# Designs tried in a protein design chat: VH-VL binders against q9nrl2r1430to1533. Part 36

Target 1, 104 residues: q9nrl2r1430to1533
Amino acid sequence: GGVHELSAFEQLVVELVRHDDSWPFLKLVSKIQVPDYYDIIKKPIALNIIREKVNKCEYKLASEFIDDIELMFSNCFEYNPRNTSEAKAGTRLQAFFHIQAQKL

## First folded at step 19 (VH-VL)

Design dd32
Fold by ESMFold2, fold request of step 20:
Structure dd32 (fold): chain C 104 residues (1-104), chain A 124 residues (1-124), chain B 107 residues (1-107)
Amino acid sequence: as target 1 above (104 residues)
Amino acid sequence: EVQLVQSGAEVKKPGESLKISCKGSGYTFEDHWIGWVRQMPGKGLEWMGLIYPGDSDTWYSPSFQGQVTISADKSISTAYLQWSSLKASDTAMYFCARQTFDYKSGYYEYFDYWGQGTLVTVSS
Amino acid sequence: EIVMTQSPATLSVSPGERATLSCRASQSVSSYLAWFQQKPGQAPRLLIYDASTRATGIPARFSGSGSGTEFTLTISSLQPEDFAVYYCQQYDDWPYTFGQGTKVDIK
C-alpha cells in the first residue's frame, strides 16, 4: 500500500514487540530447544519476519499483514496446550492485537 | 545496504581486558541473530556464540562458555565480544556474522553478511 | 558436538576440471548444511545453504548435494578465482560446527 499503510503496519509491529507477552513471538522457535516444532508447524512465522516483510514492502494489502499476524497466533495455539505460558501469552497478545487492528 | 563493520585490530598483553565491536546498518538490527566466529592463525573456523539483540538471548559454544562475554546494545545497533583477561591463545581473527531467514521458500536460516574481521594479537 | 570431517585436505586441480569436495557429519544433520569459501585475508563467503540451495550471486558452477551425514560440493568447471579454502558447516544442532576445510590449489 501507500506510505501511510506501511507506517501503520510498522507501528503495530513495534507495539506488539513492546508488549510484555511478545516473548514467544519475537523470533522463530528454536528447533534445537523444541525439536519437534517444525514437524508440526509447517508455516512458521514470527514478529521479526513480519517486520522484515513490512520493511521490504511485501504486504500489498492490510489483509495480508493481518493474516501473517493471525498465523503467528494460530501456530502458537496449535503447538502449545492451553495451560502453557506460551498459549496464555498468545491469548493476551492476540486480544491486544485485535484492539490495535481496528485502526487498519 | 546491509553492512557489518567491526572495530580495528588490537595488540594486547596477557591479563588485559578487551571489548571488540560489530556495528550493523541497513536493516533492523534487533531482529537478526549475530554470531561470533574465531579463526586462529592458520586454522579453521569456530563458532563462539550467538546473540539475538531483540531480547539478549545468548548462546555460547561449550568451549567458550565462561571464557568470553557476548552482548549487544540495540539502541546503537552494536554487538560486542569481550574478554576479562586475555591469554596468548586468544590471538586470532574474530568475525561477526548476521543470520537471516529464507521465509519465501521455508524457514531455513543462513549467515548472509559477515564483518571484515578484527585481528587480536596477545603477546608478552 | 557434531564433528564435521572434510576430504580431501588439499585438492590440486587444473582450471576447467571438475572438483568434488566431501563433508561427513558424525551424526545426521538432515539438510542443515552450508558451504563457505574463504580466500586469504577475507571473511567467509556463503556459497550453499540447506545442503543444495545456492546463495544469491553464487555462480551456477557451484552445486551442493547430500543429506543426513554425507554431503558434496561440486565445482563443475574450476575457474582461476576458485582457489580458496572451502568449509562445510552444520547448523542442525548447537554449537554449529565447521569442518576443518579443503584447500583447493589451482595447478
Scores: ipSAE 0.773, ipTM 0.908, lowest interface PAE 0.9, mean pLDDT 92
Fold by OpenDDE, fold request of step 20:
Structure dd32 (fold): chain C 104 residues (1-104), chain A 124 residues (1-124), chain B 107 residues (1-107)
Amino acid sequence: as target 1 above (104 residues)
Amino acid sequence: EVQLVQSGAEVKKPGESLKISCKGSGYTFEDHWIGWVRQMPGKGLEWMGLIYPGDSDTWYSPSFQGQVTISADKSISTAYLQWSSLKASDTAMYFCARQTFDYKSGYYEYFDYWGQGTLVTVSS
Amino acid sequence: EIVMTQSPATLSVSPGERATLSCRASQSVSSYLAWFQQKPGQAPRLLIYDASTRATGIPARFSGSGSGTEFTLTISSLQPEDFAVYYCQQYDDWPYTFGQGTKVDIK
């Protein structure tokens, strides 16, 4: 049910945040540090945003939660070339997420 | 309920070190930027710097770069502002504040919650 | 840094009258502009954010307008509790910066 799913989402976010490769995803990209970021990425999202949505019970379906997580990775791969540290971290974290998401 | 509670008033002498604190509650502390603002007696407000407790990313205003140190301990939901050697000119009220974000749009927004302030008096 | 300039420095207004405060930015800050009220011995209180949105619990007599470099805070009918110092603040670029403040006192 809904309560079960919310608990699972919360736990998964905690695991993602604590992962060594979470550093590119902990917070929104700064437009001050990356001036062109928001010219390219139109649906910005990060783990802190996703956690807030979980806390506010915004996710009614597991698919909605998964979609936001995948969007987060998609944004990373869209902006960062494959050889960057951000993209490499994203690749590893996404693989971890896909394994953990099986528990949802 | 979101709250920021700052440490008590300080009376110090020039040359002494000082570390004041700002404790957040009622929200996920590591997920929001915390800022520090100085207000000298009878004067306006000045941003000193920001810290993101989740990764300790820290920004300083140019006027305060190298003059103070901003840090955070997310395990106890606390941000800090410290001086290694106080000057008389550091006499002021210091506020901490939380930056909110719009989780629907995915943007950082305004500073919605403020601490009550910490008065620091430095005199010989 | 972006310089925020408020005018006038002091505004003397009678209770029940309209107060108009101005804030100018040295460069565009889009709508990333907040207004604060501060009374002696208290922390700043958020009145307006995103140039024109009232914060929760703020009376309807407070309104904000403007974008880019010119902003206005209006108090339609000044109440006794409204006599205070008002600051504008941009959060479009770092370092974030405040105006020098406008003191609203009783005429």
Scores: ipSAE 0.893, ipTM 0.950, lowest interface PAE 0.5, mean pLDDT 95
Fold by OpenDDE, look of step 19:
Formats: structure tokens, sequence, C-alpha cells
Structure dd32 (fold): chain C 104 residues (1-104), chain A 124 residues (1-124), chain B 107 residues (1-107)
């Protein structure tokens, strides 16, 4: 909280969240809506989780931050077939991320 | 410091509409589910519904589905609970609450912060 | 929905005594169980989450145990400020549901 200059990680998360293809990643998948999700995905993560970690300064290295973002996409592609809207959105968002990550 | 501040007490008549609010601060509002809980006079607690301000995903308890509308405006960190036509039976205390999550385990968890409550009195 | 049943409805205890509150779920809620304390005119206050973890700032005299369908809240030595209504709540399945509450009053 509070007004401050965003760090590179904070800024990137904001950009990811604002992206049109962020909808599958904004929050954790509900085990109520998707009962088998957590049987398959063992390291769940979402942008809200990543933002929280950023806010708490949990990332000491850019590689750690990138690893979490990549995990987020990996989870999506592991659970969702390629022809799903989620997977397609993930593909586009990941491409965007890879471009933005060059700035880190 | 995380805080949820709710709008003031309401005195209404049956048939009137009402919208009460819950403003969050001290955290990223759009990243946490906000829930509404009803407590009728002298009774227990009842979950009414949840909303995720980040995408406005909304869940209602079956008993409240179609009875109320839950919404949020993330631009002002505020969640709302509204009635189109109040009934006397809507007289109750209404609480909002924030759901936390464990960023290590990746699960939504318990409701850690609560608003102070909004008393709604509906009588003819 | 998952029905949460608390017992007893009222528990009369003297200051300094041990209080034991029970909560039963109609089906397993794993450890997704919280305990709340509520005093008149106040919002519920989180005491325990994940069945056995004390929330921040909660005195050590409060402890939670159990898993699955049977849970217990224990107040090892009741203090004057502990007289209140206590609710258990499951967050394993939607809709989330509370027990009907146990009132802890002075004996």
Amino acid sequence: as target 1 above (104 residues)
Amino acid sequence: EVQLVQSGAEVKKPGESLKISCKGSGYTFEDHWIGWVRQMPGKGLEWMGLIYPGDSDTWYSPSFQGQVTISADKSISTAYLQWSSLKASDTAMYFCARQTFDYKSGYYEYFDYWGQGTLVTVSS
Amino acid sequence: EIVMTQSPATLSVSPGERATLSCRASQSVSSYLAWFQQKPGQAPRLLIYDASTRATGIPARFSGSGSGTEFTLTISSLQPEDFAVYYCQQYDDWPYTFGQGTKVDIK
C-alpha cells in the first residue's frame, strides 16, 4: 500500500494484470469450480499471489520472479488443452511477458 | 494496516431499495475475495456471497441467490451489497470480510479482516 | 451445503477454568476450519484458522484441534474478556457455513 514508485517487478505485474489475456491468471483456480485442478497442479500460483510476493519483497532475484511467472503459465498449459481459451490466452500473455521481461 | 470500513446504519421501509458499502484499505483490494455475512437479530452468522474485485467474479449462497446483488468497484476499493426491494425480514447486521490466501501453498483461506458491520432496519 | 453443528449451545464456565467447545461437520472439511469470537455489537474476530493455527495476536490460551468432521476449540484458562459467542466455520466448500454458535457465559 501507499503511493510509491513501482519497482520493475511491480510494474510488470501491473502490466500483466491489465492485459486482455490475464483473465485466467488473475486469481487462483477454485477447487470448487474445478474439483480436479489441485490433483493435477501441485504448485498453484496466480498473479494475485505473485503480486503479494512482490509486495512482501519475497523476490530477491529477477530469476525468482520469472520462475513464478513461468510456473503460472506452465500450470495453465499443463491443465488446459491447447485449444482452450485459457491456453490461448496464456500463450499470448506469455509472449507479452517474454517481451517485457527483457527490461528486467 | 488492513481495514474494512462499512457504510452507516440504515433505516428503511419495505419495498425500498438499498445499497450498502464496504471499503478496503491497506492492501491490494482487487486481489482478495470480499464476502458478505448476514446476522439477523439474536441469530448466527450466514454467508451471503463472495466477490473477487479483480474480475467481479461473484458467488452467492443458494439462499441468497436472486435476493441481493453483490458488486465491487475496484477503482475505489469498495464492495457493495444491495437490495432492489427490502423486506422486513432483511432486518439484520451485515458484515463484509476479506479472504486471505497462502501464497506459499496457493490456496484461498480464512477470512482474516472484517468490517465493523452495517445495521439495516426494515420496518413499516 | 455442509452443516456445521456446535455443542454445547451454552457453556457456563468460571473464570480460570478450562472451556472446551465442539464443532462437527456433516462431511469432511479437511482442516479448512476457522473459529471466531463475537461479542455483542462487534464483528466476529478470527481466533483459529486451518483448524489449529492461532491468528495473529490471539492469546496462547486459545487452541484448536481436529480434522475432517470433528473439531475442538479449547480455552485453557478462561479470562473475563473471553465470555462471548464462538462460531466455527468451514471454508472447504461453497457455500461457506458457520456453526450455530456456542455461548460461553460466566458460571
Scores: ipSAE 0.881, ipTM 0.944, lowest interface PAE 0.5, mean pLDDT 95
Fold by ESMFold2, fold request of step 20:
Structure dd32 (fold): chain C 104 residues (1-104), chain A 124 residues (1-124), chain B 107 residues (1-107)
Amino acid sequence: as target 1 above (104 residues)
Amino acid sequence: EVQLVQSGAEVKKPGESLKISCKGSGYTFEDHWIGWVRQMPGKGLEWMGLIYPGDSDTWYSPSFQGQVTISADKSISTAYLQWSSLKASDTAMYFCARQTFDYKSGYYEYFDYWGQGTLVTVSS
Amino acid sequence: EIVMTQSPATLSVSPGERATLSCRASQSVSSYLAWFQQKPGQAPRLLIYDASTRATGIPARFSGSGSGTEFTLTISSLQPEDFAVYYCQQYDDWPYTFGQGTKVDIK
């Protein structure tokens, strides 16, 4: 995508990271703290990896960027029961993301 | 491009406090674990601990728990290693290192960029 | 904590020859194994990660192999700049641990 699109992806990641509910998504889940996570989640991803991919210009289309962010939320809901603080944070951050993504 | 620049050498006396720094540039500082490694004179390498500057998640090796404080200030892209009361046995070279990403395995727990080292000498 | 044991302690090798360094873990670390080079007064330099993957900018003469508990670093044709201390490091479990090092000296 061009300079405007790179700026938009970068800005959206910044807004997601700064959101109060970003804490489950800032970095990959630790295999040491959560040993079974990678038995269940086969395509792990987090905001730091998404930002690295933006910085390296790996997203050619906005849909590819959006797909990685939606994968991040999907992983959260797959691993975490609905009543957990992680899933609740995911629900709120995803709603925020959907509003911001309309600007892409 | 990616750089980790550490604060200069220190000569201290036992009982003094010390805070050394590691400033990252050329990448998104808050998105990468920073670790501290000790190398005592003529000896090998030891992990002291790690910090994720984005949320201050901090891990200490058992030998260093309660012995040092690891911290970061992401607003100035800087990680710190701190002693409240130095001992002669703290005489060593101290390195900071940045953890990189490995997308293929889904794990990124190896350290590709290292600071130049900070020599700390503690003697009467 | 996982103990990493390197052998030999010192390896004397002529320039142009092959150097083979061994690293053993006290329990399986799968492929979560890195190799570092360190010269006097310098920071460690990453050579190999994930047991066998060469880090960016590392010459092809460096290769890593192994999995589980036994790992090898091979330098296929030793160059003058390769005389250093080499460390293996596991990153499978916390705390991450280094081996004690193998010093590669000119014969």
Scores: ipSAE 0.773, ipTM 0.915, lowest interface PAE 0.9, mean pLDDT 92
Fold by OpenDDE, fold request of step 20:
Structure dd32 (fold): chain C 104 residues (1-104), chain A 124 residues (1-124), chain B 107 residues (1-107)
Amino acid sequence: as target 1 above (104 residues)
Amino acid sequence: EVQLVQSGAEVKKPGESLKISCKGSGYTFEDHWIGWVRQMPGKGLEWMGLIYPGDSDTWYSPSFQGQVTISADKSISTAYLQWSSLKASDTAMYFCARQTFDYKSGYYEYFDYWGQGTLVTVSS
Amino acid sequence: EIVMTQSPATLSVSPGERATLSCRASQSVSSYLAWFQQKPGQAPRLLIYDASTRATGIPARFSGSGSGTEFTLTISSLQPEDFAVYYCQQYDDWPYTFGQGTKVDIK
């Protein structure tokens, strides 16, 4: 990817992290707090990991970056019922992401 | 280059309060757990607790729960360990350390970078 | 908590000799096991992580093996700078725990 794409990814991650509904996504779920999480979610991911990938220029295409963000939300909706705070936050954050992603 | 730089040695008296610091640089501070480790004179290493600066999620080892307070200020990439009332038995070296993660697998891993340590001496 | 037990407490070896350090966990820690070297007045230095992976900059004479509850750190040919205390540490479950250490000194 180009410098512009890298910058765009960095900026978008910052915006996601700073969003009020980012709290379920800031870091990986603890297997200690949620013992069955990794029995269900096989491709865990979080914003800290995505940011690291951005920092290491692992995303060559916007689609790759978007896929990881969508995976993050997918994991949330797979594990958390719709009426949970996590799922509700995820729904709002994903909507925000979809708007911001149009700028990529 | 990733670095953790801790505050300087402390000489205190019993009953005094103390707050020591660990400043991270060379990486996104808020995205990695920071841990504190105690090492009493001539003794081994003991995990005290962890904090995730991004959301201030904090874990304490049972032996240290209620004995110390771990906090962080992500705006200045700094983690803290503090006592409200020091005891002579708190005399020790204290290390901070960063936990890494595998960004490909998405799992937390080992503690890869360590501070140089802060010597705390508590005596009357 | 998971108890980590190292043996022996002290290992006396001559320069150039092989050193074998053991670490046992009270329950399985899978491969979430690290080895550290510590010299007086210094912070622990990471040697091995994930039971068998050498950290960056660590000489090839250091190797780790094992999984589950039994782990070994091997120094194939002890160098003068290798005399120190070595700790194993599990990071599979909280609280994370260290072994009590093995002191490697000169015979």
Scores: ipSAE 0.889, ipTM 0.948, lowest interface PAE 0.5, mean pLDDT 95

Design dd32
Fold by ESMFold2, look of step 19:
Structure dd32 (fold): chain C 104 residues (1-104), chain A 124 residues (1-124), chain B 107 residues (1-107)
Amino acid sequence: as target 1 above (104 residues)
Amino acid sequence: EVQLVQSGAEVKKPGESLKISCKGSGYTFEDHWIGWVRQMPGKGLEWMGLIYPGDSDTWYSPSFQGQVTISADKSISTAYLQWSSLKASDTAMYFCARQTFDYKSGYYEYFDYWGQGTLVTVSS
Amino acid sequence: EIVMTQSPATLSVSPGERATLSCRASQSVSSYLAWFQQKPGQAPRLLIYDASTRATGIPARFSGSGSGTEFTLTISSLQPEDFAVYYCQQYDDWPYTFGQGTKVDIK
């Protein structure tokens, strides 16, 4: 990744954060509010962490960036039953992501 | 460079209102929890509460619940601590602190940057 | 609330000597334990998080150990700038709580 890829990653993260269905993904799930989460999810991640990694140029390849975003959705679907508000939001945001990612 | 700059010292009387501020710079303000810590004269440190500016998720320590209001305006990268009616026992130094995460060694959250403090003196 | 108890209250040591500070939690906090240094008129400075991980820019002479309920901060060779008050803090459960502090003074 060059400068073009870094600005595209930044823009995509901004678009994800602005989306109405971003609320389950803005920050890491609280171990205090959801005590069993980290017993089940071993590779936690959230949009704030992904944005920090973009800002610090931690992604060398677009695939690494895409993998973190897909991991975020996969964690959501693993922990949350499909009829929950969290899983429904994840489904809609993931669909939005796939459309926007075609522009990379 | 990450910096938290707090508003200046305040001298108030009991019953007055007060709102003090903590302005963050050098990072994405909305992506990090901000906490407020009280240090009474000659005493240790105590957490008052936390706020996540990105969605305004706010947590209060039980002894401060209903006693103060914690808020943030992410559009100007600023967190606030406010009292509707100050008491003499509110005389203290107040610090803001930013929670961060260590994504390189794991996803750990800890408080790494602190404001310079705001001295609030409440006397009759 | 989880009560954090530090000992000793005051530790008198000479520069170059080793200092050992203790922190005990009223219940297990796993490894969710941080150490802070505070000098007069200054904000606290993070030294250690996750019980044993040094924060960015913290000299190697500072080390933390322990888990569960008992934790130790060790300063292997005290420097003049290390004379301060040290606080442990748990962040396992809300509200987060500090110990009462250990003052490290010049002997």
Scores: ipSAE 0.761, ipTM 0.908, lowest interface PAE 1.0, mean pLDDT 92

